# VH-VL binders against C2 domain-containing protein 3 (C2CD3), part 4

Target 1, 169 residues: C2 domain-containing protein 3 (C2CD3), of Homo sapiens (Human) (q4ac94r1171to1339)
Amino acid sequence: SSGLLDVGLRYRRSPRTAEGVLAARTVSISVQIIRACGLQAAAKALAEREPALQFSATVGVNASVTTHLSFLPQGEQRRTHPVACSFCPEFSHHVEFTCNLVTQHCSGEACFLAELLEFAEVIFAVYHENTKSASDIISIESCKEYLLGVVKVPTKELLIKRSGITGWY
Below, E stands for the ipSAE of ESMFold2; O stands for the ipSAE of ESMFold2 at other seeds; V2 stands for 0.75 times the mean of E and O plus 0.25 times the DockQ between their complexes.

## First folded at step 1 (VH-VL)

Design lb10 (framework fv_libivirumab; at its last look DockQ between E and O 0.67; V2 from the best seeds 0.00; counts 0 for: pae O 8.6 > 2)
Fold by ESMFold2-Fast, scan of step 1:
Structure lb10 (fold): chain C 169 residues (1-169), chain A 123 residues (1-123), chain B 112 residues (1-112)
Amino acid sequence: as target 1 above (169 residues)
Amino acid sequence: QVQLVESGGGVVRPGRSLRLSCAASGFTFSSYAINWVRQAPGKGLEWVAIIWYDGSNKYYRDSVKGRFTISRDDSKNTLYLQMNSLRTEDTAVYYCARDKGSSWYPSEYFQHWGLGTTVTVSS
Amino acid sequence: DIVMTQSPLSLSVTPGEPASISCRSSQSLLHSNGYNYLDWYLQKPGHSPQLLIYLGSNRASGVPDRFSGSGSGTEYTLKISRVEAEDVGVYYCMQALQTPFTFGQGTKLEIK
């Protein structure tokens, strides 16, 4: 109930100076991730599941956040830079997703973006990043991200709220 | 603009030491992992060492372990490679190369490269 | 160590014609996160290497759209749809899955 992430979402049609007689074919979905707070509880729970991380949990977490729009492929996922050793990391992260007004649903049928947004959500996944520093070699398998929490924000209100969606989630 | 400028190369006899420097500008130096990559005359590229953005994670190719030390001074935006007990096979142009930036695995690709500095080890 | 093998080692191309370079790894470079840890670099004569393609198929900033990367696992391809004089140099693939990071032996591209 307290919320994990302070975020903001906006929907807007991209302005075009050479539009002429044609309407713009794309819109922007703007996502702001300002900060996460209260990660102590998530870190404690993680340390209980992953005992090797117990010492790191007392100094804070190395947090990063991924943003995924549920109607876009995973390859369009975005990620913040990590913020080291903090239970209340400030990201001040802004990212825009440029979307076509007419696109394909996962079913393969063409549909309007407004139809997708009615049932879609923005998925934020908060991770702790850890690396096995004692090894004399490093691999991506030695570097692990541990899920701290997931926040889902429905996009349906983006269609009706000009000011967008903002607050703790 | 991002710039990396290597210096400190020269001609030395086997068994001697050299310290290479890589001066960085145009970005937040402390946020990036940086590599040393070398290229022997007429040969291909060979990775030498990496130091992560936190300064604590350092990794080397086997042939230079115990002889080379990678380090960084974030207050001076400078990367170093201390090369001891040099061998003729260490003769190469040495490049510093910056990774993409901070992430859970910062070593995904070398986004920017310096101009190189030449090290010649001959008797 | 992961071994990277390129083919061909050399090719000559008429300007405007396509070129294709292959890179094979001794083990899969596909991670469970869905990314292929394979990058492509170009070294023009007398110059430092420059990034062309990262993580299998992503074009680096400033790289013309005539360059494309494809492949997954152990087999990767760099394609140039229409070769220009400026594309002359040695092309290297590199795996970034684990240290030591390893390069292919290089492919020299020349203009006919």
Scores: ipSAE 0.346, ipTM 0.738, lowest interface PAE 1.7, mean pLDDT 83
Fold by ESMFold2, look of step 2:
Structure lb10 (fold): chain C 169 residues (1-169), chain A 123 residues (1-123), chain B 112 residues (1-112)
Amino acid sequence: as target 1 above (169 residues)
Amino acid sequence: QVQLVESGGGVVRPGRSLRLSCAASGFTFSSYAINWVRQAPGKGLEWVAIIWYDGSNKYYRDSVKGRFTISRDDSKNTLYLQMNSLRTEDTAVYYCARDKGSSWYPSEYFQHWGLGTTVTVSS
Amino acid sequence: DIVMTQSPLSLSVTPGEPASISCRSSQSLLHSNGYNYLDWYLQKPGHSPQLLIYLGSNRASGVPDRFSGSGSGTEYTLKISRVEAEDVGVYYCMQALQTPFTFGQGTKLEIK
């Protein structure tokens, strides 16, 4: 395998409301962050440019992943809990984004969610948090995290594949 | 090309039952909510029922609740309307109708219509 | 149930002249997402209905530019800037805000 991040995307409309069809005008987009691999090479490459980066070359990194949809505000970003001491972490993380079927474009005109998804992406950012020691607890810089990589998965195929999108990216 | 073909209409007496079918082709049937709309002779259009793409949510107009049942068989790409305890007021042409696009679009505006099937309930 | 009232119920128009059909709802069709859930359909003689306008003002694909929809809240208008012979039929508004979806009574358009 040469994949960096194993993810899944799928969707479901939420039709169950007291108002009937009216409240069913949203879609839940499910994002699964299953696991990662290849993080040793990414951490080594970053360490050449960032001297404060601390990880065990034989044990692993302390990885976490953020995810967001390109057309939603950055504050809608979600994050996994970190998985310590691995170059091949298993996250098994699931998050849902609730989206309206009819939305306002940045220009203010009406548009369908499908039109946004035509050019949208799910963006994943993989971070490492330094391994902390007793002496590092006092230092403010021991709280830093480092970007190992970014994965962008286009949402276009979600419009035609009912089973969704899954695989390594 | 999207096609919807209704069948199962006929002439029946009040109190009897009839089952309508709508055969779908040219699209992924399991991804769409489908509706029944009817039109009495010389009268306007009247919405009857909707079934969601997952089949778990169904909605009816009040005058048919408890008498009509909408259902779908995704393996056969077919929508059904089971009509029990028929009344003379149910006499109409019955259309099946689908929204403009996939389940990513509101299903409540109907871009695609069948040709209709006629139900006559007479004494 | 939301009651939809159309006016006029019948309309005779000289070819090339404008036409206007009004539709009023018993309650606002404006959803909290900012859109008006009102559609317009044309049923030509002997045919199934066809969609003209959705979400108050959006033309369906293949509908000529001479058709336009406007309005908000409880009052809506369909305008035909220049009526042509092929525009003959019955026009319906429908509210799509909530079930049961409901149609107006229809407006029959004829050429003088």
Scores: ipSAE 0.048, ipTM 0.619, lowest interface PAE 5.6, mean pLDDT 83
Fold by ESMFold2 at other seeds, look of step 2:
Structure lb10 (fold): chain C 169 residues (1-169), chain A 123 residues (1-123), chain B 112 residues (1-112)
Amino acid sequence: as target 1 above (169 residues)
Amino acid sequence: QVQLVESGGGVVRPGRSLRLSCAASGFTFSSYAINWVRQAPGKGLEWVAIIWYDGSNKYYRDSVKGRFTISRDDSKNTLYLQMNSLRTEDTAVYYCARDKGSSWYPSEYFQHWGLGTTVTVSS
Amino acid sequence: DIVMTQSPLSLSVTPGEPASISCRSSQSLLHSNGYNYLDWYLQKPGHSPQLLIYLGSNRASGVPDRFSGSGSGTEYTLKISRVEAEDVGVYYCMQALQTPFTFGQGTKLEIK
């Protein structure tokens, strides 16, 4: 899409118990969704095909962001609170995914997390929520969310960079 | 090329202290857990200690716990083993060892080994 | 502590013939993730140890395919399909399931 999203990705191995190194074979992938910009261009592009977005494309969107690791089930998807009426929202949101270092595929074969991360992505989806609130004059339609854009950040650099991945996407 | 070079071995009397160093090169040192393994003369291999990639977790075999301290300085790519209250039973060649993968792979198999440094505790 | 017991402790083999080394653990090394946390190392005379097999059956990089590992639970086997002169040394199994990591006593392989 045409929007920009400022995010950070970091990892830590979970602390292990005194009983053994392998008993706690998990990793915590920390995702920070800091802020976005450029959402007006995305909203205007959608408003050409979505009449409900015409006002919001002019004055500001009610943005929220979902976060999903491509190899995890959809039920582990996370979501920010919405930020009202802005094209440059500040989310300051932190999400933590706990992942096993060794996992089972759908085929039943085990694999290491590093093998998954080589081709995996963190998928951010930015939505506008039109709700029936006092400040949302387009809420006379059904309560609906509109996809403004998708940002995919490859996870392969986490295999190398201890400090993580940060920046605008 | 992955390289591990131990140093700091020597001959000391019981009760004294010694600090071993392991200089690492050819890989991103800060991404790996590193181990010390020792071998007494004519004897088998014995695991001593491990330190996590971020220094947050350290584990020791029982016979050295409280006497040895493993540490790392990521700015110098160097692993340390501070050995206090040395005993004759600590006489061995000391190796540093690194696993196959970074922090994302299990550190339970020692793919890369140094050449070792000899510690002799006598008299 | 998990006790690792190797057998035999010494092995003399005619070049070109197969060899087999057994390793038994005092408790199962099979983790709930499906892997056996058992490694094999070779220490050639005068050298540092080198990894041969990890997670029970996976050959390390650069290890000839005449080496194979098998087994599960408490019993593991290292096989050499055709022993060569460069295979001389002491073979160790090690459990990597929990600290302290522990080695077997070693098996010295010699050429007849």
Scores: ipSAE 0.012, ipTM 0.554, lowest interface PAE 8.6, mean pLDDT 82
ESMFold2 (binder alone), look of step 2: mean pLDDT 91; pTM 0.939

Design lb11 (framework fv_libivirumab)
Fold by ESMFold2-Fast, scan of step 1:
Structure lb11 (fold): chain C 169 residues (1-169), chain A 125 residues (1-125), chain B 112 residues (1-112)
Amino acid sequence: as target 1 above (169 residues)
Amino acid sequence: QVQLVESGGGVVRPGRSLRLSCAASGFTFSDYAINWVRQAPGKGLEWVAIISYDGSNKYYRDSVKGRFTISRDDSKNTLYLQMNSLRTEDTAVYYCARGLYDSSGYYSHDAFDIWGLGTTVTVSS
Amino acid sequence: DIVMTQSPLSLSVTPGEPASISCRSSQSLLHSNGYTYLDWYLQKPGHSPQLLIYLGSNRASGVPDRFSGSGSGTEYTLKISRVEAEDVGVYYCMQALQTPWTFGQGTKLEIK
């Protein structure tokens, strides 16, 4: 079966510091976004919802992908650079999230990262970035990014697959 | 570490031009929108201009439109502000500041998270 | 343009006491995405401005937990729970909702 994004997820415990002391309390969660595909259908659906974008679908989309770990604040999400004029953009994008093995609830109580990963997910949102015209005003209201699709990958898989998760989602 | 360093300020007469530079280091310059913000002596902060991460979009304060041009050279990790037809009202310390809204750049927390040290521009009759 | 107004313009605080600075915007800074586009900056004497709070209430990296931001609509507050000597300087609020980005006139914090 086909997916929208070709991604890779891995986790590893932080290595020894320069002093030879283990950074025993942190884990790196590695996220790789290789490419997207099958964006023609999403672009056609978008053009039907947004008449101003009708002609953009004949050239391809200007795609970018945001990565959000559901247990981290929205402000800690990452974004790829846009890839112009393509229905199958290649991102070759790699980012790492450093997470504590024991983190705190909003109440201040500790909770284990493994417990968060049991119920969390990595959320990938694929956007089309419409070409901005030169104007006297830029605002969040004038900035048009259009959602093409969302891919959710459960982080529970990172607990049972030491090699990580790789494939189309 | 992450830093921005401005240069090019000086003392100039009204009607003349100056070009300011802002050299970036310690981060991927091409991922960020960068701004110019100025501060006149004894006054508050005043935003001047922004350039998007890819240089395709530029926005200016009304009082500098047509006189100032913001640009970037990502191969040199450097931001520029070309200031033409300078007025006494342009006298200020000019800071470059990383970040703030760009739909393609989510690294700056929608705020000016890194500031340079400033370069002083004095326009005197 | 969105106008930002701060009060008070100056404040003298005994070390260890709390301080509160208010900021008003001429229109709501709440966007339909649920975020409030109000930031706070501190300029220490002889230094460049530095980010304290972004998007209304989020502390910037390295900012002590004694700083907090709150507010909604057009009224915002920066609180310092216990003022220290290193907190002296001029505090600015800024709206990041639309260009031109605009700052308040600044509030000078001094230690008694």
Scores: ipSAE 0.000, ipTM 0.529, lowest interface PAE 12.3, mean pLDDT 80

Design lb12 (framework fv_libivirumab)
Fold by ESMFold2-Fast, scan of step 1:
Structure lb12 (fold): chain C 169 residues (1-169), chain A 122 residues (1-122), chain B 112 residues (1-112)
Amino acid sequence: as target 1 above (169 residues)
Amino acid sequence: QVQLVESGGGVVRPGRSLRLSCAASGFTFSSYGINWVRQAPGKGLEWVAIISYDGSNKYYRDSVKGRFTISRDDSKNTLYLQMNSLRTEDTAVYYCARSPTIFGVDYGMDVWGLGTTVTVSS
Amino acid sequence: DIVMTQSPLSLSVTPGEPASISCRSSQSLLHSNGYNYLDWYLQKPGHSPQLLIYLGSDRASGVPDRFSGSGSGTEYTLKISRVEAEDVGVYYCMQGTHWPLTFGQGTKLEIK
């Protein structure tokens, strides 16, 4: 892990509401992405080979972060709103992943969430969005994005530290 | 000037070990994943291993897994390949090459060294 | 492992004429992020490999416009619109979508 991203991870299982009672067999894993820093170094490294990124490496990148829990499907990944023209973007992003306490492996075997968390990771990918101004609607399919960095945070500490995991990664 | 320089090659007998080095200069070494790629005499290119920019992830081709270990020392801007239990089929020129990303998201290997020759013969 | 198959294995071209090299992968190279991680490299005689094309179609810095890459999924093509003497060497495709990374067997380009 690098000191690229200021994050917080927590999970809670406290059914204090009617919704919580119905979700008695689930927990929420909360993910906070507070800010990123040091993106200028990553942008300059990419710009060494990609001329289209030279301007962004000088003035600031349009950064967004995706969050993926390694034991959940790709369709469950989340993304921050982009922050324009900054090498230290502040996201103030908070999302929750609802996870079953007992899940199924691909083999069909039941597996406790604690067993998955012991070997799992939260994967953060930091992207620069290079969009060109146009009078027409720009689709995501025509938008290029460039990977600035990847941060992996092991979830094993969520089993050890009940207060969660916070800090630079 | 952006460059990579390999060293540590030589002639050894099967079962012996060698440690290759790759010295980086002219760029921010800690921002790149670095690959080892080899080429047997008169043959094509064969990818060997990669280490992520932060050193936390390493991947190897199956034929070297358990025998070769990739590592890096960012304080010295140097990459290493520890090669144990060498076999005749490991005979090749070994190149190091940088990549900006890892985990199957590779924007290309844009800077290569000149290579160092490893010969394993009985 | 993903098998990368190039054709032809060798090619002789008169200077100024076009050249085309094909690369086929045994499985799709389309990553979940929408990119095809296919690179093209040139190794000139006695030299280290050099990057020509990455992400299927993007030209590397300093690579002339006469080089172009195209394709998606399992079928890729490298084209040289007008071959020059300095283009002599062995061309390799490489996939970066799946571990381990794998190269094609190479295509030797010679001048007539």
Scores: ipSAE 0.000, ipTM 0.464, lowest interface PAE 19.3, mean pLDDT 79

Design lv01 (framework fv_levilimab)
Fold by ESMFold2-Fast, scan of step 1:
Structure lv01 (fold): chain C 169 residues (1-169), chain A 122 residues (1-122), chain B 111 residues (1-111)
Amino acid sequence: as target 1 above (169 residues)
Amino acid sequence: QVQLVQSGGGLVQPGGSLRLSCAASGFTVSSNYMSWVRQAPGKGLEWVSGIYSGGSTHYGDSVKGRFTISRDNAKNTVYLQLNSLRAEDTAMYYCARDLGYSSGWYDYFDYWGQGTLVTVSS
Amino acid sequence: DIQLTQSPSSVSVSVGERVTIDCKSSQSVLYSSNNYLNWYQQKPGQAPQLLIYYASTRESGVPDRFSGSGSGTDFTLTISSLQAEDAAVYYCQQYYSTPLTFGQGTKLEIK
């Protein structure tokens, strides 16, 4: 099977120095969502479950992607802006998660980040969004979201490769 | 007073096994990255294996599946179990400390053990 | 794997002379403004000793005559005025990615 999502993950930290050892307590986990492809099959499957979406699926989908680190709460997840009317949307989206070198997994226990990354994953959820016009007074409107697919990328290689990991998943 | 004292080398036949030990003093092995680096007679240095402060292990391609790195935190000692030894494994084996953070990154080897010779010959 | 190639493979020089040893990486070891390249010295019968890290930062206790330079794929170790105790094999090492790799070594002999 071909991959659904073209992503890049990398780990950014300051180099060690004698002076900087005590100060270097955080890192940035960089997540790039370059594009999604092959959404026709997912859209067709979705339209079979939600017949009202058939017109949208014929034209393309309004895709957005959420990023969730498996060891962080759902409230820490991020989302791309939606890309309209495409089965191969280009997001060119870059987001950074600032994490402590001694951080916490879902259970709330303090753990070394390296220990968490060895067994963790980045979870990407791809959605089709129906949008409505909103007024300035109503800044937050309920949008209907439909799941197209989920991609999980292991983080283990972030520990052994400074340029990170990239590719289709 | 950082010191790494190695032991466990020797002469062994092809297919045999040995366990190398690296006893540390002056620091705690569980708080640092520890690696094994070998050097065949008359050749250069080859990284063999490493263990992260959190306990995760990594291996060079030539030894993966045959060698196992481990540690005993109570004894402050790092081990390298050598299995299915080949003539090509004949080398001086060094243990070395890396000042890596808990993040899992290697930076440099600041202290090295004296080395342990392993000879694989029939 | 990142391959490191050193030149020359061996050199013989007199006390007081300047020596340069080159290390070329098969791919860039530059990331976030830092070059992840180290230099080690191994004297006969001894374990290696760290000389330089981050391509140009001298380790504590290492004499001023040792210096490192370069960026990306091309690196140089310079000894500005050789002393008899500098007879050794010198190795470059990358720690940009696992597996960690070393150059083949440069043997420095003093006449």
Scores: ipSAE 0.006, ipTM 0.567, lowest interface PAE 9.7, mean pLDDT 81

Design lv02 (framework fv_levilimab)
Fold by ESMFold2-Fast, scan of step 1:
Structure lv02 (fold): chain C 169 residues (1-169), chain A 121 residues (1-121), chain B 111 residues (1-111)
Amino acid sequence: as target 1 above (169 residues)
Amino acid sequence: QVQLVQSGGGLVQPGGSLRLSCAASGFTFSDYAMSWVRQAPGKGLEWVSGIYSGGSTHYGDSVKGRFTISRDNAKNTVYLQLNSLRAEDTAMYYCAREGYDFWSGYPFDYWGQGTLVTVSS
Amino acid sequence: DIQLTQSPSSVSVSVGERVTIDCKSSQSVLYSSNNYLNWYQQKPGQAPQLLIYWASTRESGVPDRFSGSGSGTDFTLTISSLQAEDAAVYYCQQYYSTPYTFGQGTKLEIK
């Protein structure tokens, strides 16, 4: 109820130096995924339609999280390592997205990064990885990823708050 | 060669309005955040408003709801619209560039010459 | 809002002496190894000029007798060998969060 993921977002630029200013046409968006909690409810809902997941719904899921910036292509998404058998996995995951200050994502129209961040969001998708060594029909059907939840965090506050965005979502 | 040239200002009565302008040259104006900082006679500096390169605005508590910051990237100019002026708004108003951008570590690296606003009956 | 308090409010010293100006923040301005604290110099009738950013990094063109130090909530500006041209009001400013705030200023007079 206080949210599914404990995350941090920060807009980061290299500090200005006389030589560095001319080269700095990019910015980094820092994304931290600290932990997830409350995954058992989602796991139990999935187990209603997939009996082979009942054990994971009872003892723990193998969770991983993908991070996608809404204004970047899907191929730019990042993924955490999976954390085995836990309903409250700790990821301690940090990634940087390098973005151009000026991009063209609207039919050749120039779009400033700050304008994109006004309306953009960071999309986190939490998955259970069920990669059992399959030797029978039930095991084979459980060897795939299952979506546990989606968290969307608006990026507008990155333009206002120098310390970034941190909290449960 | 970065320059910020200010205009506007003057004497107005309480409740009046005024628009300050700050014309920029020597850099790509649209890439930079701009701020307004004021200084009452004989007193210290007070940040009043800022506008990001993308157009998002933010204000100090004493001016929120009365002042409006805006920019015209085609004219390389940032504006501060002062409404519902009070005697306490009497100050020298400076425009300033926020380094390369808001996170550069060079926030107020270039300042305009200042524009005096006097609110008196 | 973050409040910055400078001390002393004014100081009078002779050419060649050392002075320190302190700036205390009501809350930490440290994030991810960076202190979002700047120092400005303002001479009478002039706009302020940036001296130091990120608490300790000297702006290009600023004499090396100026130095900044500190972290978190306690910051110091030091002028190691005062020159007559250093007579001015000095302000600290936090850039950690909006609204940006300045200290009340320290007036430095040269005898």
Scores: ipSAE 0.000, ipTM 0.468, lowest interface PAE 14.3, mean pLDDT 79

Design lv03 (framework fv_levilimab)
Fold by ESMFold2-Fast, scan of step 1:
Parts: C-alpha cells; sequence; structure tokens
Structure lv03 (fold): chain C 169 residues (1-169), chain A 124 residues (1-124), chain B 111 residues (1-111)
C-alpha cells in the first residue's frame, strides 16, 4: 500500500458495428496517472547522487512521468506535463494506446495481443526535470531529466478484470 | 466442427488425485482462454479455474492450492489436476471455451463451447 | 465476489405461454458499453449451452423467442412463446470479474 504512483489501467475494444463495417482489429489500453506522492525519499536519494541538486521540504521536485508498454517500441512512450515544485504532484493525465490484436515478433512470427498482455507490464518512470542546466561545452541549454523512480504494473489482469487495475504502485 | 472431448474422471477416495483432460478441435486452441466449471449432483454451476493462452492461471476460492490447471498448446489439450480431493469435490466437471478471441471479439466474455462433462466421485 | 440471485427457483408453464426469469447482481456488471451478464440453458443430462451474452445479445443459432434485457444489477431472460424443448434449468452468469459466478438456477418445467 506504500506506493509511489496512483494509476488506472483499462482494456477496451470497440463494439462491433451493425452497419456491415468491418470490426476494428485494434483495442485501446487506457492509462490514467492521477498523482504521485511520497517523493521526498526519492528526492533525497537523487540529491545524494547529484550534488548540484537540492530539494527543500517546502518546495518539492519538478515531476513528470513517462508511460511505456513493454511490448511497444520505446518511441511510443508518452509523458505527462511536468508539475513544478511538489512532492505530491497531481497529473490528472489520461492517454490511450491503440494496439493491434495481432502483431509481428522480430522473429517474423505472429503474436496475439492477449498473449503479450499475459507477460507484459506498463512501465512508469518518474523524473525530476531541471530546465536550467547547460548540457555541453558550447553552453547549449537543455532540459536535463533525473530518474526518481520506476513503477511496473503487470497487465495480465486487464483481460479478466473489467473495472481495470487501479491503485497505488 | 468446434469440439471439446473430455476424459479422466472416475471414483477416487478422499485425499486422492485425478487428472482430467479436455482435447480441443476445430479452432485455434492456443488463442483462447479455457475454463473448468463443475456441478455437484442436483446442484448449480461453479467456476473452478481458467487459463490464458500463454499459461497464466486463475482459481476459484474453494480449490486454490489443491487444483492445478495447465495446457499443452501443441496437443490442443487443457488439463485439470485434482489433488487432496474431498467429498465436496464430487461433481460433473466441464471444460469450456471462452467465446472471446482477440482476433474476433477482443474480450473474454462467455463460454460458447462446452465439453460433454467428466464425472468425478470422491467416496470411501 | 459478485453474487447472483435468480427468481423464481422453479416455474411450471404450458406450451405457447410467456415466461420471465430474473437475475439480480450484488454489484453492477456494466463496463463501458458492455454488460457482462450471460444466460445458459442446461437440459437434463447435457452440458450447459450459451443463450445470451452481453445481457441482450443472442448467441448464433438461438431462436428469437429468447431475449435478454436489463442493465446494471437487474436482468431478465424472457421466452416469448414456450416450446416443449425449452424445459431446462436456466443460469445467469457474470463475466465482469474473477471469480466468475453463476446464479443458483431456475428450473423450467412443461405441465
Amino acid sequence: as target 1 above (169 residues)
Amino acid sequence: QVQLVQSGGGLVQPGGSLRLSCAASGFTFSSYWMSWVRQAPGKGLEWVSGIYSGGDTHYGDSVKGRFTISRDNAKNTVYLQLNSLRAEDTAMYYCAKDRGYYDSSGYLDAFDIWGQGTLVTVSS
Amino acid sequence: DIQLTQSPSSVSVSVGERVTIDCKSSQSVLYSSNTYLNWYQQKPGQAPQLLIYYASTRESGVPDRFSGSGSGTDFTLTISSLQAEDAAVYYCQQYYSSPLTFGQGTKLEIK
């Protein structure tokens, strides 16, 4: 129950249409990131690794969360808008991943989405964003991100739990 | 023809074991969730166990720790291993195929095909 | 666990009559646009067979005299013009969450 991230996951397929339109061969995996809390410990650990970073008890971190489905390419990951100055940021973030019911492995063999979900996970990475760091010798300014934590949620229950998976992880 | 053919039932003493088999034909077995449902004589239906296409398993509360569902996709067969049998396990055991297939419906939602049933009697 | 309660426990009707069987769920079995409530028919000595899924969708091959209705927690199976072959036990089932559960059954007799 000492979870870092309050999330919701749902599996949804479009109903068959009555008009003779071909049934959709895709499903939507809905991901909701409601909030993160208890980031003080992660921030303290980060400050110990990165001496230039300091986190005040009254200020917090600039948190953002990436969502990655383990069976999709890394380029399909999504990111929340960053929430400034909080150890308990509220994201109220909702994204949908459109997934094919049948996909190809690198080996060339077909794989069904249900088979992938049995062993897959949703990977949430929580970052602190420092927007004022110079990134290179030529004084290029960029947003440098620092990992605060990783939360992995198994997807196997999505197919048998219609309300989805919700709670702190 | 889509068909499930069951075998492996019988009379067994309390504490004994049995292995039930359910052989599938007429569909792509490896793509479907399979379940076992039982019915005590003169009583209603009780879901016992289910197994995903890749092998992840689920059990009803009354059988957790005693029964094991498994499948052999190369043989198109689902199994139910019954261990530590009790008189209360006496029932007709049905295997059932889920209607939902992600290539057609995308959901696990109903048992559309049932085996003929296998009687298990636990008595001493 | 989701509990399903059927009523009546048994009913005796004549050929050609209308019969209604009710099923009440301890919680909603609605998810998005689909209601995960099924109806099965079991004739003596036979395995159950699927009649209705998603509360109101008839399975292929099921006569149109069978219809399902309801939403949320209250569901009804209706047989509009009873035939002699309809003598059976009827079960509702929720497929909303594990463990899957069935109602206690309704025995339909022709008299």
Scores: ipSAE 0.007, ipTM 0.580, lowest interface PAE 10.0, mean pLDDT 82

